VHH binders against Phosphopantothenate--cysteine ligase 2. Designs and how they scored, part 7

Target 1, 323 residues: Phosphopantothenate--cysteine ligase 2, of Oryza sativa subsp. japonica (Rice) (q0j7n5)
Amino acid sequence: MAADPTTGGGEAESFFRAAPPLRDQDRVAGDLADFVARHSGSGGGGRLAGVVCVTSGGTTVPLEQRCVRYIDNFSSGQRGAASTEYFLKAGYAVIFIYRRGSKQPYCRFLPEDSFLDLFELGEESDIQVPESHAAVVKTAIRNYRKAIDEGLLLKLPFTTIFEYLQLLQMVGTAMNCLGRQGMFYLAAAVSDFYVPWESMAKHKIESASGPLNMQLNQVPKMLFILRKQWAPSAFCVSFKLETDPDILLQKAEAALRKYGMNVVVANELANYKDVVVMVTSNGRTTVRRPSKEDDVEEQLIDLLVEMHSEHIMQLNQDVHKLT

## First folded at step 20 (VHH; from cc6 with D30N)

Design ee1
Fold by OpenDDE, look of step 20:
Structure ee1 (fold): chain B 323 residues (1-323), chain A 119 residues (1-119)
Amino acid sequence: as target 1 above (323 residues)
Amino acid sequence: EVQLVESGGGVVQPGGSLRLSCAASGFTFNRYVLYWYRQAAGIERELIASIFREKTTKYVDSVKGRFTISRDNSENTMYLQMNSLRAEDTGLYYCATPYWKEGKWEDVWGQGTLVTVSS
């Protein structure tokens, strides 16, 4: 039974109507509009391969409106952070939608527990970077500053499932004008279930009231809406993570068909850093990192960039056929 | 409420100069891209200039070298300095910005100001 595309739209609208408004929405909208406009029409100036929206990290589901407790869909953000670096390297402008506190582009080398371990005080109380990290840090700073100064990287933070989906809607619709030059790389871990805002407790739920009985609703599947309404011409990549390898590829293929994705990247929780499988309508491609020092994302992004290039070229052929 | 109000239009001779203003309110002015459009009689509205947050500017070829778009973020005002005006520059001039409202992107427009270049 083909899921009635009409029912999905209504659920999404209801979701957005009921959701709390995005904090600093006006600022975010301004920044986003500026960014997209800046990179619109650049096809003639030859420097930009395209614009890609990268989502990264995990979403939280608040249990209270004044949130003290939440359900976390955990993701470190490693995939999104690494991928952003490689997209920038490949000549893309990047809109980076990220979980607050998750891994950041060009910051993957930072210690997990202590940022201060990266720095030393010299004899004159100068801040220094240990020699062992100096080269890496210099490179990171250079690349990061370049991306920011040249207006190639826009960072949009989220925490909750509400914020994430609102940002995705804003970015998706904003990028529609880019047509096939637009890409979505959806590497965020998005919660499947949530507490509707209207039904959510306003204040901290008290333990003295007895056991907590709570029902979670299914989060509307926005990928379909992204593909059909927000940015129909964009190249879309999503991720499927499973703990069971036996069902992973089947699920990836199903997702590809169900949501109309160009690529579904399948990965196992146990080895997602080492190996991924790209699933497309044409087949499967396994991508493995060459060594532990390498990022699987490097090869993955190279392949995706190639595929995106082909995607862009198909438009040109269609336009020429119409003339 | 987001508002844009154009001013500074008038009648000028060929080769003359005008300065248009667009006063903005109701949004974070310094974060938004702003546009100047014009519409000549019987012709569709056309984008002629844009200014980005960091004062980066873009122009269409027909106005390049003659028109200068600028902004004063402290006053929430955008300007269009028009020099070496030509008869073909005659039209209604509009300022605009993309704005997110009620779950969709919409362009917000001013009422326009009339520029007439005639001998």
Scores: ipSAE 0.645, ipTM 0.859, lowest interface PAE 0.7, mean pLDDT 91
Fold by ESMFold2, last read:
Structure ee1 (fold): chain B 323 residues (1-323), chain A 119 residues (1-119)
Amino acid sequence: as target 1 above (323 residues)
Amino acid sequence: EVQLVESGGGVVQPGGSLRLSCAASGFTFNRYVLYWYRQAAGIERELIASIFREKTTKYVDSVKGRFTISRDNSENTMYLQMNSLRAEDTGLYYCATPYWKEGKWEDVWGQGTLVTVSS
C-alpha cells in the first residue's frame, strides 16, 4: 500500500483497524486466492473474457455488538444476481459479494414466502417439482452446476457494512494482479453512515431508558480507494439509484469524475427494471428492455462486456513523467 | 503462525528422481492454491507448478510431463514428484501460498530445499 496519509487512506486504515474480525477470514481468503489464481495469466487458448467482482444486496449497520437491531439499506439483490448470470454467459468468472438472504444467480424465480409450493410428493413419496416449473428448474440447475463445476463462480456472503468493506478490500487487492482484465460491478446498496464498533453498545439497547440518541459516522469513501489504490487498472462500474429524476444524471456524472469510474449506471427507482442510463466520459447510452418479460441486464451486460473488451485492448497510458 | 517447510532435496544424477515435500501449518490448507517455485543460481525464482483446492494442476512447459504436484489435505502436505531430472533443474525449490494479513496479500514462503542434478 502506497497511500498518501492526506488522501483518505488513513481514514480507511482506521476503519479496518477498528472493525470486528471478518468471520471465517482464513477460509474466505483461501477460496479467493485459489479463485483468482485459477483465472490469472494465460492459459493457452482457454483465457476468459474477464473476471468481474459483482456486489449485490444491501448492507446493515448494527446498533449493538451483540446485535439485535440494525439499520438496513434494502436491496433485493435482483440486479446483481441477474447480472452475474449474464456475465457467466458472456464467459466471465464472477466473484459474487452478496447480502445473506438476497436474490441469488439462477434462483431469481424462487418464491419469497411460499418456498414449499415449489415441491410436491410424487407417487412413491419422491420429492419432485411441479410441471409448471420443471423446465425453469432444470435449466437453473444445469447453469448453476456448470458455473460451480468449472470454477467460474465464487460466492462471498455479507450482512454488515464491516463485512462488506472487508470483503471488498480483500477482493479488490487480490484482483490487482488481473490488471485491465478485472472488472468491478458495484451494484450493492452500501450504507453511507455507520456506528463505529468501539463506540457501539455491547448488548441490546433497552427501550425503557427513554429516547435513543446516537452518533453515526460517515463511511469512508472506499470507491476512491478501490479505484486509486487497490485495483487501479480494473474496469469499474458503479450505480446511482434515485427517486428524484431531476438530479439523477447530474449525480451520476459527478460520481463518474469524482471516483474515476469507467461507467456509472443511472436508475430511477420507479422504473429501474425497465430502463437504465449508462453514463461514460463519452456520453450517455439508454438501455431499455424489449418487454416486461425480459431482463434489462441482458443488454446492459452485453454493452459493458464490449466496453471492457476495449478497455483491455488499450495501450499503456504512461504519457508523461514528472521533471 | 503460518509456516511452510520444504524437505526432500539432494544430489541426483541426470535421469533420476526426487520427491519433495512441503509441510504446512497455521492456515486452512485445503482452501488454498499452493505453488512450487525453483531458483537457479543468479536467477529470479520461477513458478513451476500450481495445485488448486480441487487438486487440478498447472505446470510450466519445462517440467510438464516430468514433474507431478500433489497434495494430501489430511496431512496438510504438498508434494512435488520430480522424474527424468536434468542438469538445468538444479536449484533451490520453494513452496509458497498467498496469504491475507493485516489488509494485504503476502506470499508465504518456505526456506527452500536444494536439488542438485549432476553427473
Scores: ipSAE 0.787, ipTM 0.928, lowest interface PAE 0.7, mean pLDDT 87
Fold by OpenDDE, fold request of step 21:
Structure ee1 (fold): chain B 323 residues (1-323), chain A 119 residues (1-119)
Amino acid sequence: as target 1 above (323 residues)
Amino acid sequence: EVQLVESGGGVVQPGGSLRLSCAASGFTFNRYVLYWYRQAAGIERELIASIFREKTTKYVDSVKGRFTISRDNSENTMYLQMNSLRAEDTGLYYCATPYWKEGKWEDVWGQGTLVTVSS
């Protein structure tokens, strides 16, 4: 039974209505609106290749409203962080929707657990970076500050599946005015199932002598809604991660068709850093990391930027045909 | 509730100056992009000036060099300094900002303030 596309919208609306309010919604909205407005209309003569929303990291599914326990969808955020760097390098403005605590752009090579090891106190109690780390840190700071100072990077944090989807809705709809210049790079690991907020335990679930029986609901198909309603003209890239290589490509192809993605990037958990497969309506393209010192994302983003450029140009041809 | 309230409109002679104010409330003012629009009689409302969070500004050509948009984040107030006013500048001036409400973007508008440039 082909899922009635009309039912998907209702489910999504219900989801958002029932979800807890987004933390700092007003601030987020302001920042987002400002960001999108600043980068709107720059397509004619400016250096901006486009605006891309990159999602990164994994979502949590709270088991309690006052959350102590949750189901975590695994993702380090490596993909999104790396990709953001390359999009910025390619001349994009980036809205980075990221899991709190996940990897950040330009911080991928910095120690996560031993941040203080990057610093030492000099004789005059000045904070110093050891020479061994100075180059990496310097580069990171330079690139990050440049992106921020130039207004090219907006970071929007999330933790829960609710926050993620709320942000995606806000960003998706905000970016609609960008038309084909908008791009979505959806590299976040999004939970397929969740506990509805209204049915969720308010407090910490107590330990019981028996098993915890919990039913999870299916997360609404927001990717479809993004493509059909929020930002219909945007170029959309999603990721499919599987542990079983035998089903990966088939699932990616199915996802491409089902959600109307421009590209589905297929990857295996075991080697996602080394190899990905881009799945499009035109076929499959395998992208391999040249060396362990390189990022597979570099080549991936190069290809996607090209595809997006083509996507933008198609609009210009259609407008010229109508005049 | 998000509110924008314009003031400072009036009657001025050609070549004169006016300063409009837009008092904002109900949202994090310093985070938002703000707009001045105007609507002349029988004409559609037009965007004339924008000021972003970092206080960068954009103007339409018709007001460029004559109008200055500014903001005071401490007072939650946006301004439009209008110099060298012309008859063509006559109209209702609106303050606006995008706003997220109930799962959608909408523009919030003030009530407008009337500017009349007449000899």
Scores: ipSAE 0.911, ipTM 0.967, lowest interface PAE 0.4, mean pLDDT 93
Fold by OpenDDE, last read:
Structure ee1 (fold): chain B 323 residues (1-323), chain A 119 residues (1-119)
Amino acid sequence: as target 1 above (323 residues)
Amino acid sequence: EVQLVESGGGVVQPGGSLRLSCAASGFTFNRYVLYWYRQAAGIERELIASIFREKTTKYVDSVKGRFTISRDNSENTMYLQMNSLRAEDTGLYYCATPYWKEGKWEDVWGQGTLVTVSS
């Protein structure tokens, strides 16, 4: 029985009503509104290719309201971080919705566990970067600062499934005014199941009470709502990750149809860095990393940018036909 | 509660100057984009000036070079300095900002302040 798309809206509304308030909501809203407003109307003579919302990293599902334990839908955020860099390079403004602690744009080549190894103290106790790391660090700083100083990158952090979906709703609806110039690149690993906030234990669940029996509810499918309600004119890209290659493409195609996505990027867990398959209504395109030194995201983003450009142009033709 | 309160309106002669103020409360003022709108009699409300977080500004052509939008984040106040006023500038002036409430974007408006340019 195809889930009645009308039931999906009610479930989503119930979810948001029951969710805890978004931390720093006022600040986030201000930052977001400012960002979107600054980049609105630039589509005529301006250098801006568009505005893209990139989601990155994995969501957590708290087991307690005062969270000590959670279920993690793990993702490093590598895809989102890399893709953000290439979107910026392509002339987009980027809203980066990211998991706290996940990979960040322009930091992919920096040491994770040995951050202090990037620095040394000089003779006068000045902070220095060793020559061996200087080029990488300089490049990272240059690119990052450029993006920030030019107002092209907005970062919005999340941890929980609640925060993620709240941010997605806020960003989705804010970007609606951009119409076809808006893009969503949904590379986050989103939990499929969650504990409703109202039924969630307030405090740490005690192990002394015996085995824990907990039922998880299905997370409402927000992709359809994004496409149909929040930002109907935006170009939408989602990802499908599977461990079983035999079902991957079928699932990707199903997702494309079910949610009305423009593109579903299909990838296997075993080789997601090396190869991805773009699934559209017109067919399949395989994208392969040229070498281990290259990012598959570079070619992927190039193709998506082209597709998005076409998406923008189609609207202009329709408007001209109606006038 | 989010509030915007305009002041500074009045009657001025053509070529005169006026400074409007918008006092804000109930939100993180320094994070928000702010707008001045005006509404002349029988005409739809129009956006005339915008000021962003970093204090960059945008103007419509009809007010460009004559009006200056500014903000003081320490006082939670936005201003509109209006010089070389014309009869066509007559109208009700509104301060506005987008605001997120109960899962929706809404615009918050002040009550408006009346500017009359008359000889």
Scores: ipSAE 0.910, ipTM 0.967, lowest interface PAE 0.4, mean pLDDT 93

Design ee1
Fold by OpenDDE, last read:
Structure ee1 (fold): chain B 323 residues (1-323), chain A 119 residues (1-119)
Amino acid sequence: as target 1 above (323 residues)
Amino acid sequence: EVQLVESGGGVVQPGGSLRLSCAASGFTFNRYVLYWYRQAAGIERELIASIFREKTTKYVDSVKGRFTISRDNSENTMYLQMNSLRAEDTGLYYCATPYWKEGKWEDVWGQGTLVTVSS
């Protein structure tokens, strides 16, 4: 029974209505609107390849409204962070929706627990970077500052599944005006189940002598809504991660059909840094990093950029046929 | 509540100047892109000028070099300096900004201010 597309919309609306208000919604909306407006219309003569929304990291599911405990859908954010760098390099403006505390563009080389080890104090108490790291750090700073100063990178943080989906809705609908020039690269690890906000305990759940019984609801299928309602002309890329390689490709193909994605990137948890499989309506393409020093994302993004370019060109042909 | 209130419209001779103001309230003004629109009689409303957060600006060709959009974030006010006014500039001028409310994007509009350029 084909899930009635109308039922998916209702579930999504109910979800958003029941969700807690997005923190700093006004600021986020202003920043987003400004960003999209600045990059709108540049497709004809400008250097901008497009606008891509990259999602990165994992969502949490709060167990309490005043959250002390949560269920984490863990992701380091490596994929999204790396991909953002390569999109920027390819001439995209990037809206980076990211989990707080996850990996950041141009900061992937920074140690998590030993950040200060990258720095030393000189004789005059100046902050210095060791020579061994100076080139890499310099390049990172240069690229990051360029992206920021040129207004090519907007960062939008989330923590919870509510925040993530609220941001995705805002960004998805905002980018609709970009048509085929818009791209979504959905690399975030999104929770499949959640505790509805209205049914959620307000305070920390007290320790009891017995088991905690809690029901989790299914998260609405927002990918379908993104493709059908929020940004129907955008090029959409999603990720499928599995621990079992035997079901990975089948699931990716199913997701492609079910949600109407342009590309589903299939990856196995055991080797997701080394190899990914791009699944499209035309077939499968395996992408492998050349060496351990290279990012698989470099080749992946190159291929996606080409595909997106083709996607944009198809529109131009349709417009010319109508005129 | 988000509000935009235009002022400064009036009657002016061709070649004259006017300065329009748009007073904003109910949102973080300095974070938003702002627009001036105008609507002439019998013509659809048209975007004529945009000012972004960093105070970069865009103009349509018909007003370029004659109109200047600006903003004062400390006063939550946007301006449109109109010089070398022409008869074709006659119309209702609106201030607008995109706004997110109840799960959708909508433009918030002021009531408009009338600009009449007549000999």
Scores: ipSAE 0.910, ipTM 0.966, lowest interface PAE 0.4, mean pLDDT 93
Fold by ESMFold2, last read:
Structure ee1 (fold): chain B 323 residues (1-323), chain A 119 residues (1-119)
Amino acid sequence: as target 1 above (323 residues)
Amino acid sequence: EVQLVESGGGVVQPGGSLRLSCAASGFTFNRYVLYWYRQAAGIERELIASIFREKTTKYVDSVKGRFTISRDNSENTMYLQMNSLRAEDTGLYYCATPYWKEGKWEDVWGQGTLVTVSS
């Protein structure tokens, strides 16, 4: 984020105070409280390597309160959806904060514009999945149902920058009790600017009124607040995406220091599916998928899980030193 | 607003039984984890039992096998069946749930119901 680093929690407080109520807030809070409680404390879960909050897709900035038009920070959600699958495979519980309509875990193989091609009519007009897709669909269903039924995946949808930040605050503060076992994997494309809710047009802005002039305010520095106030012990991973390769690693290293992140994953828009660079205080590690049929996220998540395990081990080491 | 109200406390002899109730209102009860805590005089509150939205449960070792937590989502009520009561079980019993309000997580507590195990 390009926010002014000198502004602190006051701007965040002002942002949330002025924001519209979060849709279904009580239900969302209940689901989240239950999920975090299930995976916290001395119980450990036995099969749980950690709890990760994955953010995915892009935020919108609405231009009207009864929104017809918006500024979109588009992301398909491929990174977050794929990463969630690999985190679940690695034994994590996942809180998946996602843009409505973006790619979903276990559903990334679905046709974007030909959804009906996945189905056919059988004898007596029964709905079936073609044999060419049957194995893939069965595996996806099995993995998805396992994750949901075992309480390992919680999905929290957003559309707007307001919803995104409200969910991030709720999740960030809830995960504080997990300490070092918590991870944030902040892959969502988040707007740097927004239209304040109370100054926003209520209804559709009409084009016949001539040129449109709008003031956009900067979104508060929420990564700083997450890292310093909401979940200070968590392992934090953020992303830097640039179209200009000449400045990419500079920006990633700056973000690492500015926000105190454990890892900044740097990627270039042109090849973000093929290669990423993990930037840490110890240096840079390049991760490249072996072929275009592979996910770069597989090795990326393997490495992050390893680094997170070391982060958790640091707590045990510190306790031993005191005793 | 959010309320939790305990009832069912009283005086009982060692080996006896009591059933506590926690009536809840003002939130989506069936989505929340719910807790029973107890507090003996001069001691910090202790979490003794949890029940999750799908009715799985957790207990502290000192009450396992003797206490049973349950919930009735249609009546927005949680229960604690306490059997084989001991003097050490004496204290105030609270129900609680985590709750999100004004940008913070805070546990919401009932007023407590007193359980006294004595001759």
Scores: ipSAE 0.792, ipTM 0.928, lowest interface PAE 0.7, mean pLDDT 87
Fold by OpenDDE, last read:
Order: structure tokens, then C-alpha cells, then sequence
Structure ee1 (fold): chain B 323 residues (1-323), chain A 119 residues (1-119)
């Protein structure tokens, strides 16, 4: 029985209605509206290739409303962070929806656990960067500042599955005005199951002499809604990660058809940094990292940018056929 | 509740000047893009000026060089300085901002202020 597409919309609405309010919603909305408005209409004379929403990192599922314990869908955010850098390089404005504490654009090569090792005290008690890190730090600062100063990067943080989906809805609907110039690069690891907020324990669950029985519900499939309702003209890229290589491509193809994605990027957990497979309606393209010094995302983004360019051009042909 | 209130409209002669104000409340003013619209009699409402967070501005060609949009974030107020007014500038002027409410984007509008340019 084909799941009635009308039922998916109702489930999503119910989810959003029952979810806790987004933290700093007013600020987020203001920042987002400003960002989208600034980059709207630039298609005629401007240097902007488009606007892309990149999602990055993993979502948490809280077990309590006053959350002490949660289920983590872990992702380092490496894919999203790297891809954001290459989109910016390609001339995109980027809305970066990211997990708090995950990897950030231009910070991938900086020490994660030893931040103070990036600094030393000189003879005059000045703060200095060791020579060994100077080039990397300088490049990172330069690129990051450029992106921020030029207004090309908006960062929107999330932690929970609720926040992630709320942000995706807000960004998806905001970007609808961009039409085919909009792109979604959905590299976040999204939880498949969650505890509904209304059924969630308010306080820390007490230790009992027996097992904890908890029911988790399926997270509504928002990708379909994004493609059909929020931003139907946008170019959409999603990711499929599997530990079993034998089922990966089949699942990617199924996802492509089921949700109406333009591209599904298939990758294995064991080698996701080295190789990915782009799955489209036209076939499969394998992308391999040329060397350990290179990012697989560089070639991936180059290909996606080309595809997006073609996607934008198709609109112009249809308008000319109607006049 | 998000509110926008326009003021400063009136009757002016061609070539005259007028300054409109838009007082805002109920949202984080300094984070939002703000718009001036106008509506002439029998004509659809048109966007004429935009001011962003960083105080960068955009204008339609018909008002470029004559109108200046500005904002004072400390007072939660947006302004439109109108110089060299023409008869075709006559209309109801609205301030607006996008706003997220109940899972959708909507524009919030003021009541408008009337500008009449007549000889």
C-alpha cells in the first residue's frame, strides 16, 4: 500500500505542533530572512552562483524534557564542514545548519582537543602562533573572515532532532523564493526514531530495579515535504550512509525515487572520506579522492555545481518556450 | 505581538521633502531586514526600498538618488527620507518585515501613512 502522500503532511504538522519551541527562534528567523533577502535577485548581474543550505553533524534524541540523557546519532560533521568550504569557493552563499560541537568550516585542520597548543607566549608575553601552525591558522582566519565579512555564510546551530527539523522547515520555506537557484545539501545524520515531547518524561528518569521500557516513534520523512512543499524548485542532494556495502546503492536508488532527490550520495562508513557514489536518475558516478592530501568533497562539489547550473538553465528554456 | 507603525505622511508640493518613520515592536529589530512599500491609487503595492542588518540598502530605480532608507536600532525605528518628490510618488506608504509565525513565513505590515504630492 503506497503510503498516502497526504498522510505524510499530517504527520509532519503534528510533529511540529508537538515539538518544543525553537530556542532563539526570533533571532534565527531575523538572521535567516535577512540572509535570504540579501541574496535574492542577484541572478541577473551578480557573482553569486546560488544559495545552498548545508546540513552537518548528528541529531540527538532527548529522553527527558529537562534533558540529562539522550540518544546520539553521531556524526563528526566532516562532510558538511568540508563541503561548505568548497561551496563558498565555488561562489555560493551558504546557510550552514550544524550540530553544536561538530566540525566547522575552515577549522578542520586545527587541533580539536589542544586548542592552547596553537598558542605560545613570546619573550614580551605576547601571544604568538607557533611556526608549525602559522600557515594553517592564517589560511583558516583569512577564508573564514572573508566568508563572514562578505555575508556569504550564515551558521545555524542545533542539538536535538526537534531543532534540526524546525530549522530545516524554516530554511526550506525561506529559500522557496530562490526557486532553482536554491540548493539543499543534506549531509546531517538525522535520527530515525524519537521520543515525542508530550510523552517524554519531564524530569530525569529515576533508576528502577527493572528495565526501562520506552517506545520511540518514527521521525516523519521531511525530505519528501522539502521537495514537494517547502522548496519544490530547489536542487536537492541527500546522503545515504551504510555499514554494509551490499545494500548501499540499492538503498540510495530507492531514496532517490521515494523522496524525489536530484542526487543521492552513497557512502560507506569504512571509507566515506575516500570514495562516494553519486546516484541520479541518469546513473551512477563514483568519486574518489586523488590522494590522502585531498578532499573527496572537492570533486563532489565540482560535479554538483555543474549539475545545479544545468538545473538553473532549464528554467530559462521553459520560460522562453512559453513567451 | 509584532507591530509596525508608520508616521510622517502629509501633503507636499512637487520638489518638496518628507521624512517617514516606522516604529517597530515585538521582535528583535536589529536582526531583521526591513522594507518600504508604496501603493498608488489603482496600482498594486510595490517594494521601493530595503535595508538589511548591516545597513546596506537597495532601491528601485524610480526612487534611486531621491529616497534614503535608514534605521536606528537603538530606537527600533526605520526611516525613509524622501527628497525631490514628484506627483507619481503620491500613495500610501507601508513598512514591512518578514516574520516567522506558526510554522510559516508572513510579512508583517503597518497601517500605512499617506503621502500626497500636489501642486
Amino acid sequence: as target 1 above (323 residues)
Amino acid sequence: EVQLVESGGGVVQPGGSLRLSCAASGFTFNRYVLYWYRQAAGIERELIASIFREKTTKYVDSVKGRFTISRDNSENTMYLQMNSLRAEDTGLYYCATPYWKEGKWEDVWGQGTLVTVSS
Scores: ipSAE 0.908, ipTM 0.966, lowest interface PAE 0.4, mean pLDDT 92
Fold by ESMFold2, last read:
Structure ee1 (fold): chain B 323 residues (1-323), chain A 119 residues (1-119)
Amino acid sequence: as target 1 above (323 residues)
Amino acid sequence: EVQLVESGGGVVQPGGSLRLSCAASGFTFNRYVLYWYRQAAGIERELIASIFREKTTKYVDSVKGRFTISRDNSENTMYLQMNSLRAEDTGLYYCATPYWKEGKWEDVWGQGTLVTVSS
């Protein structure tokens, strides 16, 4: 994974050429082009703090073209979903690239075991929300409808590593026109290895044939390509999660330099809901939720929004100095 | 496969009106932002109007109140109604839309339709 960043472009092109077509590509491209155009330009109608691409959930690596089995990078999508809510509250437009079935903005409170617990039959068999949930559901509906109706939230689903990277390429290149107003918040758990589509078994691999031997290729360094080629002016945030706290911050600092990230958010698996460390070129900042009833993402997003605002203003200052 | 074809250009007197059409094919028309551009002789193309999926619109100041962009998603056609035309509106008018192909975004353009405003 220590390959020279400057040689990743050709491998990325080969990856995309060999990938299966993106599901609903034309519809996705249209939705994205429309969304980005709506939120770009000085003549626009909105007074946005910025536009952020949030990635959420985990990728799969399919083992068959007509896939029955896959390797999964587990993530519930909690961080991405919560962060999206806070970005929207802060006045951002959000492109939410998410794993199908992962946690969704404004729906994090939904019963995981029984969706039907949100509903009951009232008089004349009307469908109602029980009083125990009514205030929370009303708030979620208002916030969700506002985000959708005002064109502030675009949701783009993925399942596979192919779909994820195809969406990231499409979004990354589309957001280039936003310059410094664009942010990437890359919270998805993304595989480092994959089975090339053209070498993949077409049908279910049968277990009766004994041990399975497979070779996986490394995924190209797409984070470098995003930062250097697709959206070089954007404010980029990535995440580092480790089980070993002794190496966590060193790996976060290495990732910061390797990919040219503006921020690497470091967290330990054991306490990732409670505390994170923001690693920047200026040092480290620890963010801790006040209680278990709070989201660590609230303060994290507040700080990132402040840093992003400074990032945007640096362009204005640089232009002033040149005149 | 993707195609945009403008029509409706012509010669009109100052203060007159024209309606331009842009017929589209080969993409999911109702999902895309659509643009009108104009190009006067010796000048770069200028974006003058945009229309989004839900039919909200944006205009440059020089055409606000005089031009109206609209779309008919059932006929895959965009329109530009131009009223109170001025000599400065003379130029070649193009429709355009963003297009994703082979890993990059590039606009798709029509061939243009000429609008001449003169006495």
Scores: ipSAE 0.799, ipTM 0.932, lowest interface PAE 0.7, mean pLDDT 87

